VHH binders against Phosphopantothenate--cysteine ligase 2. Designs and how they scored, part 45

Target 1, 323 residues: Phosphopantothenate--cysteine ligase 2, of Oryza sativa subsp. japonica (Rice) (q0j7n5)
Amino acid sequence: MAADPTTGGGEAESFFRAAPPLRDQDRVAGDLADFVARHSGSGGGGRLAGVVCVTSGGTTVPLEQRCVRYIDNFSSGQRGAASTEYFLKAGYAVIFIYRRGSKQPYCRFLPEDSFLDLFELGEESDIQVPESHAAVVKTAIRNYRKAIDEGLLLKLPFTTIFEYLQLLQMVGTAMNCLGRQGMFYLAAAVSDFYVPWESMAKHKIESASGPLNMQLNQVPKMLFILRKQWAPSAFCVSFKLETDPDILLQKAEAALRKYGMNVVVANELANYKDVVVMVTSNGRTTVRRPSKEDDVEEQLIDLLVEMHSEHIMQLNQDVHKLT
Below, E stands for the ipSAE of ESMFold2; O stands for the ipSAE of OpenDDE; V2 stands for 0.75 times the mean of E and O plus 0.25 times the DockQ between their complexes.

## First folded at step 20 (VHH; framework vhh_lunsekimig_d3)

Design ee4 (from dd3 with E106T; at its last look DockQ between E and O 0.92; V2 from the best seeds 0.82)
Fold by OpenDDE, look of step 20:
Structure ee4 (fold): chain B 323 residues (1-323), chain A 119 residues (1-119)
Amino acid sequence: as target 1 above (323 residues)
Amino acid sequence: EVQLVESGGGVVQPGGSLRLSCAASGFTFSRYVLYWYRQAAGIERELIASIFREKTTKYVDSVKGRFTISRDNSENTMYLQMNSLRAEDTGLYYCVTPYWKEGKWTDVWGQGTLVTVSS
């Protein structure tokens, strides 16, 4: 029995109605509207390949409204951060929806535990970068500043599943005007279960009350809504991560069909940095990094950019047939 | 509530000048893109100018070189300086901004101000 697509819309609407409002919603909306408007006009200099929304990092599920404790769907954000760099390099404008504290574009080289080790004080108390890192840091700064100064990168932070999905809705609907020039690269680790806001404890749950019994609800599947309602013409890429390689590809294929994705990138937890499998309606493509010094995302993004280009061209043919 | 209020319209001779104002309230003005639209009698509304948050501007060809869109973020006001006005510039001029409310994007329109260019 094909799940009635009408039931999914109702669940999503209920979710958004019950969710706490997005913090700084007005500011976020303004920034987003400005960004999309900037990159929607054909008249902007012929250099933009498209606009891509990259999601990165993991979502948290609060256990309290005044949150002290949460369930974390952990992701470092490595995939999204790296991919953002390569999309920018490929000539895209990027909306980067990211988990606070996750890896950032052009910051992947920074030490995780000892940020200060990157810097030295000179004799005159000037801040210096060791020679060994100077070239990398310089390049990173240059690229980052360029992306920001040219208005090519918009960063939208989230922490909770509520924030993430609200941002995705806002961005998805905003990008609809871009049609086929829009792309979604959904690399965030999104929680499958959550505590509804209305049923959530207001304050810290006290341990003195005995054992905690809590039921989690399923998070509505927003990918289908993105594809069918928010941005139907956009090119959509999602990720499937599994620990069991035997079920990974099957699940990826199922997701492709179920949600109507253009591409599902399948990866194993054990080797997701080394190898991924692109699953499409036309088949499977394995992507491997050439060396440990290389990013698998570089080749992956190259392939996706090509596919997106083809996706854009198909529209032009349809428009010409109608005229 | 998000509001846009246009002013400065009037009757002017060909070759004359007008300055329109749009007073904004109810949102973070400095973060939003703003638009001027106009509607001539019997013609659909048309976008004529845009100004982004960093004050980058765009114009349609018909007004380029004659009209200047600007904004004062401290006063939450957008302006349209119109020079070398022509009869074809006659119409209702609207200030517009996209706005997110209740889970959807909606364009917010002012009431408009009438510009009449007539000899």
Scores: ipSAE 0.825, ipTM 0.936, lowest interface PAE 0.6, mean pLDDT 92
Fold by ESMFold2, look of step 20:
Structure ee4 (fold): chain B 323 residues (1-323), chain A 119 residues (1-119)
Amino acid sequence: as target 1 above (323 residues)
Amino acid sequence: EVQLVESGGGVVQPGGSLRLSCAASGFTFSRYVLYWYRQAAGIERELIASIFREKTTKYVDSVKGRFTISRDNSENTMYLQMNSLRAEDTGLYYCVTPYWKEGKWTDVWGQGTLVTVSS
């Protein structure tokens, strides 16, 4: 598209040029290229559900190059981890871009500060799982092993805004070859501002009397670049999470139009586990979990898979009519 | 610098066999998918075989059962064993891998090795 190349490219290029090198870049690139190639074939009939990039957790903005301190965008990673499980169940291959230390697929039940409570010593010091957790742990192991053994889950960790956007660029451009079979499920809490790496203090910023003044640069509009330049045919889902319900849906509708998303999932921080609203060009759909024992993500993913399937079929219908 | 270097091409009679090699350097070979392509004169390059990091493989129908792709991660080398060669298999054979550099994906190609199937 002519309009896409004329907008936004220079700021993004400058951001990436100035960023520190991505940790393990060559290994990550190899793993990603192999994963995408494995799932990009057109053979084998209609069992191909798709490939989704799920982003999860929150980014940090380092304040020093040898960073002890940073600004953190809150997210536990619950949405992304649960959604990944449901995408895998629906027959998707998943690229899971996640904040180090955030919730993980199939591990959401694990205690965060008392991990050893999941285990007990049996006879002769063998290790076993208490009966109260055995069924849940067994199911998690089976599902995880299936995902790994079938090459359906690729996990890519980040901590900083630099790492996050570097991974998103690598994944976004890699998934372009998947066309309409690619989905982006952008549940990560991503910083809007950053300190440019070369302008950043190398060591701890010393305290002094009076306020610390610091200027942050705006992060380039990477959702726009992803949607318009890196993977324009992909089905794109983003999230709006607000504390103020009075403006939540208005902001979700604005984001839908501004970035050209296929779906914006709106939720309020106070009840995001119970209910979400899917905002599309066709209107709004409310999704509620039946009880607190259920995941709202189950029905949400079912609906997104249906919408994505229609997205994929639109191209095929056009090709059929032309031939 | 990422490099791929093919070898093992030559002249062979129909029904014969050849083994091609692709020596790789400059990247984490064991992590990458690798491809063989071939190009006959005046024709577009065609993908004929793929090998993934865990050594699973895919083939185009025209070579399935006759060609075998393999890799030795300790030697950073990919192979193509070509059996039951036909005149239609004549062409330049390239090894290829995708590579990430400076914000974009590119394909790295070898220079090619010529296979000629004739009596």
Scores: ipSAE 0.755, ipTM 0.920, lowest interface PAE 0.8, mean pLDDT 86
ESMFold2 (binder alone), look of step 20: mean pLDDT 82; pTM 0.815

Design ee5 (from dd3 with V108I; at its last look DockQ between E and O 0.91; V2 from the best seeds 0.81)
Fold by OpenDDE, look of step 20:
Structure ee5 (fold): chain B 323 residues (1-323), chain A 119 residues (1-119)
Amino acid sequence: as target 1 above (323 residues)
Amino acid sequence: EVQLVESGGGVVQPGGSLRLSCAASGFTFSRYVLYWYRQAAGIERELIASIFREKTTKYVDSVKGRFTISRDNSENTMYLQMNSLRAEDTGLYYCVTPYWKEGKWEDIWGQGTLVTVSS
């Protein structure tokens, strides 16, 4: 039974209506509108390969409106951060929707436990970077500053599933004007279940009340809406992560069909840094990092950029057929 | 409520100058891209100038070198200095900004100000 596409829209609308408003929505909207406008129309002479929205990190599901406790869908954000760097390198402008506290572009080399380990004080109390890290840090700073100064990187933070989906809606609809020049690289770990805001406890749930019985609702599948309504001409990439390798590819193929994705990247939790499988309507492509020093994302993004280029070119053929 | 209010329109002779203003309210003005549109009689509205939040500007060729778009973020006001006006510049001029409202993007339009270039 083909899920009635009409039912998915209603659920999504209800979700957004019931969700708490996005914090700083006006500011976010302004920044986003400016960013999209800046990179709109550059198709004639500009160096821009396209605009890609990269989502990164995991979403939380609050258990209270005044949140003390939450369910975390954990993701380090490594995939999104690395991929953002390579998209920028490939000549894209990037809208980076990221979990607060997750890995950031050009900051992957930072120690996990101590940022201060990157710095030392000289004899005159000058802040210095150890020689061992100087080259990497310089490169990172250079690239980051370039991306920011040239207006190529917009960062939009989220924490909760509500914020994430609101941002995705906002960005998705904003990017619609870019048509096929737009790309979505959806690498965030998105919660499948959530507590509706209206049914959520206002305050910290007290343990003195006895055992906690809570029902979680299914999060509406926004990928379908993104593909059908928000940005129907955009090139869309999603990720499927499984712990069981035997079902991974099947699930990826199913997701491809179900949501109408251009590419589903399948990866196993055990080796997602080493190997991924790109699943498309045309088949499967395995991507492996050459060495432990290399990022699998480099090759992955190269392939995706090529595919996106082809996607853009198909539009030109269709327009010429209509004339 | 988000509002844009244009002013400064009038009648001017060919070769003359006008300065239009757009007063904005109800949103974080400094973060938004702003546009000037114009509509001549019997012609569709056309985008003529844009100014980004960092004050980068873009112009259509027909107004390039004659018109200057600017903004004062402290006053929440955008301007259009129009020099060397021509008869073809006659029309209603609109201030526009994209805005997110109730789960969708909408363009916010002012009421417009009339510019008439006639001898």
Scores: ipSAE 0.789, ipTM 0.920, lowest interface PAE 0.6, mean pLDDT 92
Fold by ESMFold2, look of step 20:
Structure ee5 (fold): chain B 323 residues (1-323), chain A 119 residues (1-119)
Amino acid sequence: as target 1 above (323 residues)
Amino acid sequence: EVQLVESGGGVVQPGGSLRLSCAASGFTFSRYVLYWYRQAAGIERELIASIFREKTTKYVDSVKGRFTISRDNSENTMYLQMNSLRAEDTGLYYCVTPYWKEGKWEDIWGQGTLVTVSS
């Protein structure tokens, strides 16, 4: 006798019980509890615009417990890293759940290959930055240090689908106390299927044994659980990426209704850096960057911040209602 | 096993001082926010002071300027120095931390230490 979706279809609970332990769980939990408490604003509310959980990069699905091979949902992390920078500029505190090795806030325009090209030796082997990179590096250092030193950015790394969902559960339930002040910006590329940990081979799978047959289970419908159970008052933003523009917007509208999202950001693979469409219950808004040297995320975040501000104010307006 | 144990409570005259201690074990103490709560007879528990991992503090107005929360991460111990005590400060004092276990956040509470402010 189960009226609660999680009771009758406890796939999420089964997933977490069977998953390997989260790396550094106690330290992560402490950092997160401290961060959320700092920004909950008891008794006076902080002057923060809000607290946002940004997810970024792609998950892996390990094929062995001592993993040599995995299925990768590739994402560079560009959307999440850029968006985090703009959320911080807008006065948000950010929890950044990111794939190890993906793009990082304030480091997106720095060279990825030839990292040493950012540095040169001066007199007496002093380390310095060449003039050609000085402005970019200086800006990155200032903004990063401000975010860290003011306690406004918490970075939580993942690699696997198990780690990602474990972190999302921890953060989602922690942020429930923020109510409408919380936002979820779910830009990570999350696997739809996984190999259950206990059914997974411990060591490298041998190719000489013939065809490989593996059972992949569906990943639990985490957007539904986040929206309905973990943080029901939060402002939730998800992403839809398609190669076929004819079906993109209909799928984004379907996702909006199915999961009760506040916004679904739709984009095509071919031009996702140039244009996105924000799909809401009230319609669609197209956002375009002015040039290739601009970030589409700047205007996207400005609009989301305004929509989130309105979301927060609806509770305040209900309190001021007089009869 | 995660554990918080308060000590230092007692009977004190108005205007007096007490120092409470909270000994912690079973978690990475230095990373966690910690709280002092108090409970007067017949009233819900109230948060009175918080200390964050880098020792930033917050206080409710009724204790600000009179109480000082501190932590010693090398001894896994949090303190509450209570000065200029008033009859209204009488109650059970608890140390508290949020903790993640088995898919849930739950507050871990000490047993409490009694502070009585009377003549």
Scores: ipSAE 0.758, ipTM 0.918, lowest interface PAE 0.8, mean pLDDT 86
ESMFold2 (binder alone), look of step 20: mean pLDDT 82; pTM 0.812

Design ee6 (from dd3 with K101Q; at its last look DockQ between E and O 0.92; V2 from the best seeds 0.85)
Fold by OpenDDE, look of step 20:
Structure ee6 (fold): chain B 323 residues (1-323), chain A 119 residues (1-119)
Amino acid sequence: as target 1 above (323 residues)
Amino acid sequence: EVQLVESGGGVVQPGGSLRLSCAASGFTFSRYVLYWYRQAAGIERELIASIFREKTTKYVDSVKGRFTISRDNSENTMYLQMNSLRAEDTGLYYCVTPYWQEGKWEDVWGQGTLVTVSS
């Protein structure tokens, strides 16, 4: 039974109507509109490969409106952070939608537990970077500053499932004007279930009241809406993570069909850093990192950039056929 | 409420100059891209100039070298300095910005200011 595309739209609208307003929505909208406008029409000045929205990290589901407790869909953000670097390297402008506190582009080398371990005080109380890290840090700073100064990187933070989906809607619809030059790389771990805002406790739930019985609703599947309504011409990549390898590829193929994705990247939790499988309508491609020092994302992004280029070229052929 | 109000239009002779202003309110002005559009009689509205957050500017060829778009973020005002005006520059000039409202992108338009270039 083909899921009635009309029912999905209503659920999504209801979700957005009931969601709390996005914090700093005005600022976010301004930054986003400016970013997209700057990179619109640049097709003539040969330098920009496209605009890609990268989502990264995991969403939280608040249990209270004044949130003390939440359900976390954990993701480190490693995939999104690494991928953003490689997209920038490939000549893309990047809108980076990221979980607050998750890994950031050009910051993957930072110590996990102590940021201060990266720095030393010299004899004159100058801040120094140890020689062992100097080259990496210099490169990171250079690349990051370049991306920011040239207006190639926009960072949009989220924490909750509400914020994430609102940002995705804003970015998705904003990028529609880019047509086939737009890409979505959806590497965020998005919660499947949530507590509706209207039914959510306003304050901290008290333990003295007895056991907590809570029902979670299913999060509307926005990928279909992204593909059909928000940015129908964009190249879309999503990720499927499973713990069971036996069902992973089947699920990836199902997701590809169900949501109309161009690519579904299938990965196992046990080895997602080492190997991924790209699933498309044309088949499967396994991508492996060459060594432990390499990122699987480098090869993955190279392949995706090629595919996106082909996607862009198909438009030109269609336009020429209509003339 | 987001508002844009244009002013500075008038009648000018060919070769003359005008300065248009657009006063903005109801949004974080400094974060938004702003546009000048114009509409001549019997012609569709056309984008003529853009100014981005970092004050980078773009112009259509017909106004390039003659018109200058600028912004003062402290005053929430955008300007269009028009020099060497021509008869073909006659029209209604609009200030425009994209805005997110009620779950969709919309362009916010001012009421326009009339520029007439006539001998």
Scores: ipSAE 0.897, ipTM 0.961, lowest interface PAE 0.4, mean pLDDT 92
Fold by ESMFold2, look of step 20:
Structure ee6 (fold): chain B 323 residues (1-323), chain A 119 residues (1-119)
Amino acid sequence: as target 1 above (323 residues)
Amino acid sequence: EVQLVESGGGVVQPGGSLRLSCAASGFTFSRYVLYWYRQAAGIERELIASIFREKTTKYVDSVKGRFTISRDNSENTMYLQMNSLRAEDTGLYYCVTPYWQEGKWEDVWGQGTLVTVSS
C-alpha cells in the first residue's frame, strides 16, 4: 500500500464530469457487468479464446444540447461488423460498441437503400425470402441467434463522442479483470475535437448573415488512458486511416509507440476493404483478401487471434516460471 | 442510492437448513449479476455462488448440491437456500453486485447476515 502515483488522467476526468449523462447508463452497466462476469475466470481448460471489445462506426460532435446540427466523423461500420463475425467464429465473446445506424454483424449483405427487396409475398400472402438470398439469410439468422442467445455478443450503441467515450471507459475498466484474455479492437472513427457540453448552445443556433464562429476543444487522449490505466494487461489493436499513403505507415508506427499498442492496423482510405498492413514492434505484415468476394478481416482476425493467444500464453509461461 | 440488505441468518444444527434473502434497491436489479459471499472468522471473504440476469448459476465446489441461489426480479430479491449445513458453513453471508459510479466499478456489499451452525 505505497503512496499512489500520479495518474495523468485529470483531463479525462474533467471531460467525463462535464459530459451529459449516458443514455440508459444503469441498464448498460448491468448488462455489461453481467456479460463480463459470465466470461471471467474461465481458466486455461475452457474453450473461450478471449473477450474482445470491438468499436465500430463514427462519432458525432453535437453543436447544440437540443441538437439539430452536428459534425459527423463518418464510418459505415463495415470493419467492426465483419471483424465481430470473425471473432465470434474464432470462439471469442464480443462487446460491440457501435454507432447507431451503422453496419451490423451478420447483416452486411443487406441492400443499402431498399430493405423490402429482401422479402416477397409467397402463397397465401406468406412473407418469405427470395431463393437468391435464402441460404445467406438462414446462415445469418442462425449465427446471430446463437451469438445472442449463448451470451457471446453484447451490443452497446452510441451516437455522440460523449456516449462513445463514456461507453469506452465503462467497458475498458470492466474488462480489466480479464487481464491478458481481454482484447480491444478499436476500429471506430473517433472525433479528435468536440464542443464542451457546458459551453454548448442549448437550442438550435440561429442563422446569421455572417460566418459562424465556434471553438472546438481537443478530445483527451483516451487510447493512452485505456492502455495505461483502464486495462493495462489487455491486447490492444488500433487503426490508422489516411488518404495519403506516403505518411500512413509512419503515422501507424508513431501511434504504436505513442500509445503502447500491441498492433496498429494501417489502412488507406482508397482500398481499406482490399488490404491492410499490421504494424507491430516486430515489423509489418501485409494482409490482402484473395478476391473482392472475400473479407480482408478473415485473415486479419486469424492473425490477431494467433498473436493474442501468444500474449495469453506469456502469462501462463510466467506462472510456470514462478512455480 | 444503491442498497443490498441481507436477512434470514440464524443458529441451526448441523444438517439443518436456512434460507437467506437479499433485498435490493436503487438499480435495475434484473440486469445485474448477483453474488453471495461468506466470511468465516479470521479468513477472507469467499465467493460461493453467482446468479446471472437470465438465472444461470455458478457455485464453488464446497457448496454444490447443498446450496441453491435464486432470484425474483419482480420483487428485486435474491435468495440462498442452504441445505445440509455443516460447521464449516458458519460465518457472515453477504450479497454483492458490481456497480458503476463516478467512472469506476466498485462492488456494493450488504451489511451481512450471520449463520451459525452448532451442535
Scores: ipSAE 0.763, ipTM 0.919, lowest interface PAE 0.8, mean pLDDT 87
ESMFold2 (binder alone), look of step 20: mean pLDDT 83; pTM 0.818

Design ee7 (from dd3 with E54Q; at its last look DockQ between E and O 0.83; V2 from the best seeds 0.83)
Fold by OpenDDE, look of step 20:
Structure ee7 (fold): chain B 323 residues (1-323), chain A 119 residues (1-119)
Amino acid sequence: as target 1 above (323 residues)
Amino acid sequence: EVQLVESGGGVVQPGGSLRLSCAASGFTFSRYVLYWYRQAAGIERELIASIFRQKTTKYVDSVKGRFTISRDNSENTMYLQMNSLRAEDTGLYYCVTPYWKEGKWEDVWGQGTLVTVSS
């Protein structure tokens, strides 16, 4: 039974109507509109490969409106952070939708537990970077500043599932004007279940009241809406993570068909840093990092950039056939 | 409520100059891209100038070198300095910004100001 595409739209609308308003929505909208407008029409000045929205990290599901407790769909954000760097390197402008506190582009080398370990005080109380990290830090700063100063990187933070999906809607619809020049790289770990805002406790749930019985609703699947309504001409990449390798590829193929994705990247939790499988309508491609010092994302992004280029070129052929 | 109010239009001779203003309210002005559009009689509205958050600008070829778009973020005002005006510059001039409202993008338009270039 083909899921009635009409039912998915109603659920999504209901979700957005009931969701709390996005914090700083006005600012976010301004920044986003400016970013997209700046990179719109640049097809004539040969330098921009496209605009890609990268989502990164995991979403939280609040249990209270004044949130003290939440359910976390954990993701480090490593995939999104690394991929953003390689997209920028490939000549893309990047809208980076990220979980607050997750890994950031050009910051992957930072210590996990102590940021201060990266710095030393010299004899004159000057802040110094140890020689062992100086080259890496210098390169990171250079690349990051370049991306920011040239207006190639927009960062949009989220925490909750509500914020994430609102941002995705805003970005998705904003990028529609880019047509096939637009790409979505959806590497965020998105919660499958949530507590509706209207039914959510306003304050901290008290333990003295007895056991907590809570029902979670299914999060509307926005990928289909992204592909069909928000940005139908964009090149879309999603990720499938499984702990069981035996079902991974089947699930990836199913997701590809169900949501109309151009690519589904399948990965196992046990080795997602080492190997991924790109699933498309044309088949499967395994991508392996060459060494432990390399990022699997480098090769993955190279392949995706090529595929996106082909996607862009197909438009030109269709326009020429209509003229 | 997001509002844009244009002013500074009038009648000017060919070769003359005008300065248009757009007063903005109801949004974080400094974060938004702003546009000048114009509409001549019997012609569709056309984008003529853009100014981005970082004050970078874009112009259509017909106004390039003659018109200058600028913004004062402290005053929430955008300007269009028009020099060397031509008869073909006659029309209604609109200030425009994209805005997110109720789950969709919309363009917010001012009421326009009339520029007439006539001998």
Scores: ipSAE 0.899, ipTM 0.961, lowest interface PAE 0.4, mean pLDDT 92
Fold by ESMFold2, look of step 20:
Structure ee7 (fold): chain B 323 residues (1-323), chain A 119 residues (1-119)
Amino acid sequence: as target 1 above (323 residues)
Amino acid sequence: EVQLVESGGGVVQPGGSLRLSCAASGFTFSRYVLYWYRQAAGIERELIASIFRQKTTKYVDSVKGRFTISRDNSENTMYLQMNSLRAEDTGLYYCVTPYWKEGKWEDVWGQGTLVTVSS
């Protein structure tokens, strides 16, 4: 590429300067520092295949500082939650950046607002799970607890575009020390536009106040910044979702080149659970689940893990090119 | 305002013991990994022990079995119990934690406490 200005860098700095503080920032930072240190060469992960940051769910764009209304980039979080399960099975440590209320690893079977329906009172008012759910719930608890107790899964929640990007910055820069052993799996549906915090109404916008006019700014291109500044050695996977199949693969290939991604996973809105296309510098690979009972993520993650392993081995080539 | 303050250094005979303390403030101590580093004369700083939030520990080979890192989250204090001290353990001992500030990760270091092992 020709000498391009780094337009995203200045906008990113401006974005973060103006953003509201990340809630629980100190505790989040502590948890993250501890997690990354545990799985770095100095922290001793041992048999770890790698460390991946999975982003999941969709961001909101709040319309008020004390937000009541927002613009939502919907995603159920299925892709991220399922993928996290498969990464953990493959021996990865996972940092799971997720939209609050989206699907979670190991509990993708749970419907919304069904917490009390999952339990019943047994003998002597003991709390229990109905027989119809017992096996699935036991498996979910076992796998989740194992991942948490062994320090292999760190969950970092977001709701807004501000929280998402602040978490991504914190995680991206923290994972830089992992070099090629780090992976980014950026499956979250991230807003392209937002209301600058300084321009935002403080309280609920009332309908009786007359017509509502809004100025939206473009969200900085954080994938570029992540790839070029925060974690340049990491294996980076992004997603491209389109309703128009005629342009989907063209845009995925453009994103691959523009952002320097290792893989762009292309999918159509109509069938994104059934089939995806992995776009790489070596070409395209179609991944298709055998049936609706299967996860397309199983084969997708298997392939990504293989490619990441190859990426890690390239460290010797990069070091060999240095004096 | 994040601070780490070491104490407990001194002069000790070979085979002796010392207990170093690292008092912490300005952050959620219980959530952070903490490190002890040591710097002997003419040598770069060396990580010798780590303690994670769940109190899992890691040591370099030269101190295993002789040094014990621990933490007391209620007192915001990390410790290094050093037993069976040797001349090569002489050096300046630092406590360290990574910290997120103004969009960057930076290590916070204490001032160091001197340990001298001599006859």
Scores: ipSAE 0.751, ipTM 0.918, lowest interface PAE 0.8, mean pLDDT 86
ESMFold2 (binder alone), look of step 20: mean pLDDT 82; pTM 0.814

